# VH-VL binders against AP-3 complex subunit mu (apm3): the designs that were tried, part 2

Target 1, 249 residues: AP-3 complex subunit mu (apm3), of Schizosaccharomyces pombe (o94669r175to423)
Amino acid sequence: TNEFFIHVLERVSAVYQPNGKLAFGTVKSDMECKCQISGMPLLLLSLRPGTKLGNVRFHQSVNLKRWKQHPDQIEFIPPDGKFTLASFQTDFATQKSLPVVVEAKNKLDGRFEVRIRNTGKKSVENLKILITIPQALKSVTVTEGNYIFRASKYTHMEEGILEWSVKKLAWTSPALVLTGFLAPLKKDANSTEESSSYSKLEHLDLQYKLQGSTLHNFKVESLKMLNHPDKKSYKGVKHTIIAQNVSFR

## First folded at step 5 (VH-VL; from c13 with light chain S30D D92E S93D)

Design c31
Fold by OpenDDE, look of step 7:
Structure c31 (fold): chain C 249 residues (1-249), chain A 122 residues (1-122), chain B 105 residues (1-105)
Amino acid sequence: as target 1 above (249 residues)
Amino acid sequence: EVQLVQSGAEVKKPGATVKISCKVSGYTFTDYYIHWVQQAPGKGLEWMGRINPYSGGTYYNQKFKDKATITADKSTDTAYMELSSLRSEDTAVYFCATEIGYSWGTDAFDIWGQGTLVTVSS
Amino acid sequence: DIQMTQSPSSVSASVGDRVTITCKASQGIDSWVAWYQQKPGKAPKLLIYAASSLQSGVPSRFSGSGSGTDFTLTISSLQPEDFATYYCQQYEDYTFGGGTKVEIK
């Protein structure tokens, strides 16, 4: 069976400010392919016109001369089986948000609330929220998923990381909520009129996978077999976004 | 619905003391700071101080530290501001405000009382 | 104490005009700035928080920008209901700017 599969993996790292504005972000993308075409096919992969691949690295089979003339066209003779056709990187400083939004609120009695929302139209999978805890944690509740608290390894430090795991967040789902309770701070200073007695959360990290979406509107327009135009090949294209280092601070 | 409802207008003589109230409803009183803001007639906004209704801790603008005393009553979900040794310059509208909820970080004043006019006249 | 210098103190504009108000902090305050609208006889209304986040229910013609020391409120197309006084505020010491009165030309 003459089949060719493309899986575009976009790995995202980003830092967001408290206002939700992107401070810095980068996408590392890989075009992972699987070729199940008999013979020695000469393939032409056409991307959306105007597509620019930043810092691109190609598989050795790619005709670089053609690509230089037509940066939205990749001509190559694929090897059999799985291979990476291209890897490229792009900064996305103009983007305001990712498909998952994190909100946090500190209350005066030591309670805090973290909310995660799916702002897209597709389900997000394998969510992991890492919450930096500045002092002793007394209790945690979640609307969905599981949590693990890892205390600091350092002696006399009450800090730790609270890991909140959610298998799936549907786009139709209401916001998921984690509530925690911090232990009161040990009063060291007699000098302040206001004793809040509690530290505030200031940092969260988010990890997740999103299938069927692209951050940069990356699109494969066509795949053609140049040396056998009459031979029909099956083209399957998948897109995956992997958020691996998304920080809110 | 979250609301801050303040006490009514006050008319006082110089040297007197006035205590205005701010009643909270629609959320847990002790969860968030209550702030007080002064606005003299035809002038801008000036932050006076805040109270942590949970701990009772207060933080003041240095300008108002000897003028205003902010307190909170958990049993009635009410914050108070007492102004002592009133002068004509203390004639102003006083607002209470709170910071309830935002996406992340420190909050702005998203809910306000309707204001209380204090008039100091001979 | 952190000072917030707001400018201009007043601006005359017409419906449909682009209006820009600036606020400068005496020291770096990251994005901890809010913008308020106040109409006569009313309490201030929060428009923008965290320098650029639009408060719920506020029209999209309002926008905030800036970080560090320089902040800006922009009304892209002034509407009749937008004639009011606007204030910036920083969160660290809660200092307000001097205000900007937007008046009809």
Scores: ipSAE 0.661, ipTM 0.830, lowest interface PAE 0.7, mean pLDDT 90
Fold by ESMFold2, look of step 7:
Structure c31 (fold): chain C 249 residues (1-249), chain A 122 residues (1-122), chain B 105 residues (1-105)
Amino acid sequence: as target 1 above (249 residues)
Amino acid sequence: EVQLVQSGAEVKKPGATVKISCKVSGYTFTDYYIHWVQQAPGKGLEWMGRINPYSGGTYYNQKFKDKATITADKSTDTAYMELSSLRSEDTAVYFCATEIGYSWGTDAFDIWGQGTLVTVSS
Amino acid sequence: DIQMTQSPSSVSASVGDRVTITCKASQGIDSWVAWYQQKPGKAPKLLIYAASSLQSGVPSRFSGSGSGTDFTLTISSLQPEDFATYYCQQYEDYTFGGGTKVEIK
């Protein structure tokens, strides 16, 4: 009892070029809180000096006059239990990158391979790889995890999305591999062999969670209880990155 | 390490035939196209044709369709290009190349053979 | 066939200079362009694929840009090892540009 918890969630959307360079990325962030402090506490959350929160929307309890005068300080009276204190948007820091990297290959016999690895220093959780499949699948194998194929209802060529799920990708793990085989396209009697070949895969998406890391440039410096300055305040702060739409092209 | 190793230089008389080899190592031979490129002395690069080593299917630049015959031997991981009815204008360096790609969706030639000089002289 | 018109045919430049080479396709080819470097007596070396993607192991002073019909290779600060001939290639039907020879002075 008498504790206050802050969970900073960074939801990432990004597009990477074929060489692994970031083409663009956005981060939508939420400060989710849990208040277990009795009474009607008046709290002051101080951020790293000079912090700016882009396009911020605050909980209704935030003193907006205080914030306008001191933009790195958030004064509020929290509701009991869970609530969202602030929502805002940031860009990637130029010196940081997402840790999951992908390489994919297409083969002339209809085989394709997708390799993933963790280049960071912390485990990646709930990894999903979504692969657009342009024609019927014959088979799939994975070195770890599970897969499911969801056929599209918009085509009679059995196109769809292949979903590969991995519960945990440790930073010390070797690369994980998915191998699949496409069914061949129908051969036209008047065409060359290449006109009857396989379509190439061109696109995939990633989803995952990464604990204990941040892409944006702020930190929580302190939490004080203003209306009872003699009482000990406590902060527990954690950061989670949720990659929800990370594409490779 | 992926390598394409070509046969050595050839000197031929007009009207003769030459067969250049391109031996592949470091990847599965049937996974990717093999292309052939001509470079005449002091001139630029000119694409001649390709083979799908998996199916045996070929596709030629129309300029070379009556000059070159491209084949592949899966048992030796070797592609071949035969040039027939040689003329002095066929004197060139001939390269084989493959399109493995750094990332999917690209057909760029990222691995090349060392080249084979064919000289046609009387 | 899709023709690739490469210009200039030659460039005289000094170490440290910025060099720009262009290719123009006879029709739209999206981003399906590669750039190669070739030194005398050697096979071509891939520098750029997909118009702007840098091949692994190629120095960052090389960059590519363009889409549609107009494509550019840029060397931001020329080094002694960069004196060579450069070719563009479209890979819808594999035609090369005529080449650009980058020479000292």
Scores: ipSAE 0.135, ipTM 0.617, lowest interface PAE 4.6, mean pLDDT 84

## First folded at step 7 (VH-VL; from c31 with heavy chain S103F)

Design c33
Fold by ESMFold2, look of step 10:
Structure c33 (fold): chain C 249 residues (1-249), chain A 122 residues (1-122), chain B 105 residues (1-105)
Amino acid sequence: as target 1 above (249 residues)
Amino acid sequence: EVQLVQSGAEVKKPGATVKISCKVSGYTFTDYYIHWVQQAPGKGLEWMGRINPYSGGTYYNQKFKDKATITADKSTDTAYMELSSLRSEDTAVYFCATEIGYFWGTDAFDIWGQGTLVTVSS
Amino acid sequence: DIQMTQSPSSVSASVGDRVTITCKASQGIDSWVAWYQQKPGKAPKLLIYAASSLQSGVPSRFSGSGSGTDFTLTISSLQPEDFATYYCQQYEDYTFGGGTKVEIK
């Protein structure tokens, strides 16, 4: 009951080229805390020296003057229970990458195939694959997980979004596969023999959770109780990446 | 491992016919287009036509429409190109190639056969 | 048919040189251009698709740029294995450029 927990959440939106080159990305982060320290402790949270928290918004208890002089130190008096200590933006780290790799192909017979692999060293959780379907969908088969198709009600083409959900993708597992089948389009009376009965699928988005990893060199170095410097408290720090919108172009 | 393996070199006389094969392995034959490309000795690449092995439908470069006939045999996973009424200017290396249907991809030719030299001599 | 005018027809260059090859389409084709490398006696090898996307396994010294009608392949630092002939191709009707032979100076 003399415990303070910090959960750093990095919420990521990114667009990659198929070769793995980042085209665009943003990371929006929160420090979510839970205070179970009795009394009214004056806490000093020290981050890795040189850490920059871009466009930061702090909890009202934070000493802003100290922050401005020492941007890697956050002094505050926490409320009991859960609260958000800081919300900020971080740069997409140059040397870090997201571990989920996708291979997605159209077939001439109206099939399409999506293969998902984990190239990292940690399991990926709550994986959701969102596939934009441009014409009527006949059926879907998956090697693991569940799927739901949500048709658009405003189109004559019966287009929609196919959602494939997988609870866990282990880093050691073989690729998971979704296979879908499209119904053929009617050819125009004026069209040539060469026109296809199947439109290309072009869009796919990922969502998932990755525990114990960070896209930035952000690190909590220490937590000290300034008004009771000899008293020890338990400190727990967790990092989670929430990939909310990761796509390929 | 995706491979396109073509038939061996041919020597033909003017007026003859030649049929070049392109056997596919490493993927389902009917999944992707098969294209044919000519390269005359010391010259550049020229697209000749393609076939949809699933439907049998073809699309030709107008230059080769009366010269080449492209077919596919699903039972042997093999595409063919027949060249008719051969002339000396038909002497060339002929390639088959696939285009893979990636969501983000293009009609680029990802995998090529090794080429088949056809020599037409007087 | 869409014509692809590729220039230069040949380049004499040394190892380490930066080499630039251009293709011009007879009409706008967005970004739908591929670049291939061909060594003597070998089949072409896909380097770049969609004007600027690098094919898997191709060294990062190769890059592509352009849209509309003007497209460029760049080799940032020429290596001995890069002496070859290079072709552009557009995807509307599959026309290739005339080729550019990169030779040792």
Scores: ipSAE 0.471, ipTM 0.772, lowest interface PAE 1.9, mean pLDDT 86
Fold by OpenDDE, look of step 10:
Structure c33 (fold): chain C 249 residues (1-249), chain A 122 residues (1-122), chain B 105 residues (1-105)
Amino acid sequence: as target 1 above (249 residues)
Amino acid sequence: EVQLVQSGAEVKKPGATVKISCKVSGYTFTDYYIHWVQQAPGKGLEWMGRINPYSGGTYYNQKFKDKATITADKSTDTAYMELSSLRSEDTAVYFCATEIGYFWGTDAFDIWGQGTLVTVSS
Amino acid sequence: DIQMTQSPSSVSASVGDRVTITCKASQGIDSWVAWYQQKPGKAPKLLIYAASSLQSGVPSRFSGSGSGTDFTLTISSLQPEDFATYYCQQYEDYTFGGGTKVEIK
C-alpha cells in the first residue's frame, strides 16, 4: 500500500508569571513523516495558505526553490521509512492558549494547594506537575494520580521536588487538587517580630501531551504525487502538542 | 461569602486607648494575614501592620509600632487592633483587610472591612 | 522602605475619556503592585493585582501595566461610576501611593 504519514509534534516551552500571564514562550515543531510508497514518488505537500514557518529547517529532499516561490508548498522526494520533513519554531504568544490551567495557594499553617484544570476540549495525557518544595514536606494528598517527592541531594537542604503524575485529564473532569503540608521551619533568631514558620511555593512546571490538537494554524491541505497523479496515495496526519517546560513562577 | 465586619465608630479623649475588632467569616481565619490600614480624613491609605492569625506573629509599619497593637483570637475568628495614647492625629477610619490571594504567594488586599471611624477629641 | 510615588494627585476628566495613573516605586518590585478604587465613605476596592491582573468582577475598561519600578493604571473609557480615588500599592511592605482623585471635568 502506498501510504504516507505525517506527525506534527509541537513542543511548547513557556513561562507564566504569578498573575497567570504568559511572560514568554516558544513552540518547536517537527514534521515527522513515514513514507511507505513504492518507487520514487515526487510529493507535494500543500499547507494552509498564509502559513509561516519560522526558522524552518527542511529535510535534504525538499525542493527549496519551490518553497521560496510557494512557502505553503513543500515538494520533495521522500526517503523510505521515517524522516523529519521539516522543523520550525514560532513564538508561543501568537499561538493558541494551552488547555491546562494552574492555580496555587499558600496557607499560613504550611498548607499549600495546587489545582489543575483542563479547559480544552480534549483529554490531556501523561500530565506531570513538578512542584519545587522549599522546605521539608510533611504530607501530600491528591484527588487523582500519584505523587513522588524527591529530596534534594544536598544534605543541608530540606528542599525537593514534588512530582504529581496524572495519566489522563479529561476535559470533563473537575479540577484536580494536590494538597500538601510543609514542615515548620526551625525558629531561628528572626530580626522581625513575625516568625515565618513556613516558606511559600513559588514555582511549578507542567509537562503533558495533547493529542489531536495544534497550536499553530498548521493544516495540511493536501498531499499529491506529482509524477503519478493517477495513483492514489493515503495520507494520515496526526497532531501532538507536547508541553515540555511550562513554568509557573 | 467572605466578609470582614468591623466594630462600630469610637469617640475617645486624648490619651485614651481604643480597641477595634475585625470579625472574619467565609474562610478559615488562620489561613491568611489580617492587615490594618489607616485613613485620616481626606488623606490617603497607610498600611499599619499585619498579623498571622495562625502563629500570632505580627509585623508593623515602623510608624505605628508604638501606636498599634494587633492581636487575633482564633476562637472567635476576630482580629483586633488597639491604639494607645490617642491623639487628635489618630482620628481616622481604620480598615482591616485580608490577602487571600489567587495564585502564588501573597496577593493584594482583596477583602476589606467596612472601616471603623475613631475620633479623638478633647 | 519602599516609596510609591503616585501621579497625578488629581485629574479632571469627562465620561469617555482615557485616564492614566502612574505609580513609581523607589526600587524594583517586580510585578507586585495592586490598584484600588475608593469611593467616599467606602472601603477600597481591589481592581488590579500583580500589576496587570484584573480582579474578578472589575470591568475590562480597567487595565494595569508595568514591572520593576513603573506602573500604570488605565481606564480606557471613563464611566460615571469611575469617578473616585485610586491608589497603588506594593506588596513588599504594603506601601500605598498617595492617591489620585479622578474628578468630573
Scores: ipSAE 0.562, ipTM 0.783, lowest interface PAE 1.0, mean pLDDT 90
Fold by OpenDDE, look of step 9:
Structure c33 (fold): chain C 249 residues (1-249), chain A 122 residues (1-122), chain B 105 residues (1-105)
Amino acid sequence: as target 1 above (249 residues)
Amino acid sequence: EVQLVQSGAEVKKPGATVKISCKVSGYTFTDYYIHWVQQAPGKGLEWMGRINPYSGGTYYNQKFKDKATITADKSTDTAYMELSSLRSEDTAVYFCATEIGYFWGTDAFDIWGQGTLVTVSS
Amino acid sequence: DIQMTQSPSSVSASVGDRVTITCKASQGIDSWVAWYQQKPGKAPKLLIYAASSLQSGVPSRFSGSGSGTDFTLTISSLQPEDFATYYCQQYEDYTFGGGTKVEIK
């Protein structure tokens, strides 16, 4: 067979401020490849003109001399099977937004609400929302998905992590809502006229996958076999965005 | 729509007491703090205090701790501020406000009442 | 108590001018600052929260910046409807700045 597959994985880590603005973020990208070409092919992968790979690490098969002359061209002799052709990193700050929007509110009665919306044009998969719970959790309800509360491993600690899982969030879906209730704090509140009986939630982490999209408009323009230009080869390119460390504080 | 509607203007004599109201609508009354802000004629804004409508807990600006008493009635979704021992210096517009917040909770006052003028004159 | 020193107390400007108002906190307050606009006879209107977040419905000519102790409200191009008094506020104990009246030059 003469098939070559490329899966571009963009892993996003980001921190959002309480106002919802991006504080900082990074994208780590991997070009995962699968080579099913007979013989010893010399391949040339051409990227979109002007493409710059920041802090790039190449597979050992890559002709670095050629790449230095043509940064949008990767020449290599692929090994058989699966391998990572290149890994590189870019700043997320230049991006407009991630497709998942989070809204969270604390209420004075210990109730909190987390609202999640898909503002993109594609479905988001395997959503996991991790909410840091600073005190005892009384109850939780979700509009969709499942939740698990993992208490702290420390003795006599009632805090923990509330994990909210949603298998799929379609872009046409209304906002999903998690409502939780904190138990009152067990401290003597008589010392002041106003004492908060409830801690405020201030942090959540978001994880999800988005198929068929790129953050940096990464595009493979062509794949050519240089030593057999007349030999037909097949190229498949897949793109996946993985939000793995997206925190809202 | 969230609204804070305050009671009408008051005219009082020195030494008198006045109680102004702030009725809340459009959200659960007990969910968020109610704040009171003073603005003397031609002067700036001054925060007076707040109440937790759920617990009834209050927190005052030290300047107003002996002047203002803030209360809340859950049955009517109404917050109150009572001003005692009125003096000419207490002549001002008084605003109630709430902080509904956008993410986890912003403490900015995003919703305001229309204000209540209290005039103290002999 | 945290003090908010707002400056200037007044500014005369023309339509189209860039206007900058500053608030200095007596201690670090992160980004927990709001800016309000008040017109005569009206309640204050929230413009900026969390130092730099624009309130919904507020024109983009308004912007906020700063963190820690120094905060700034900027009107990039003053419009006729922007002549008003502006106040900063910190969230820790809700103190307001002294206000800045933006007047027509």
Scores: ipSAE 0.564, ipTM 0.772, lowest interface PAE 1.0, mean pLDDT 90

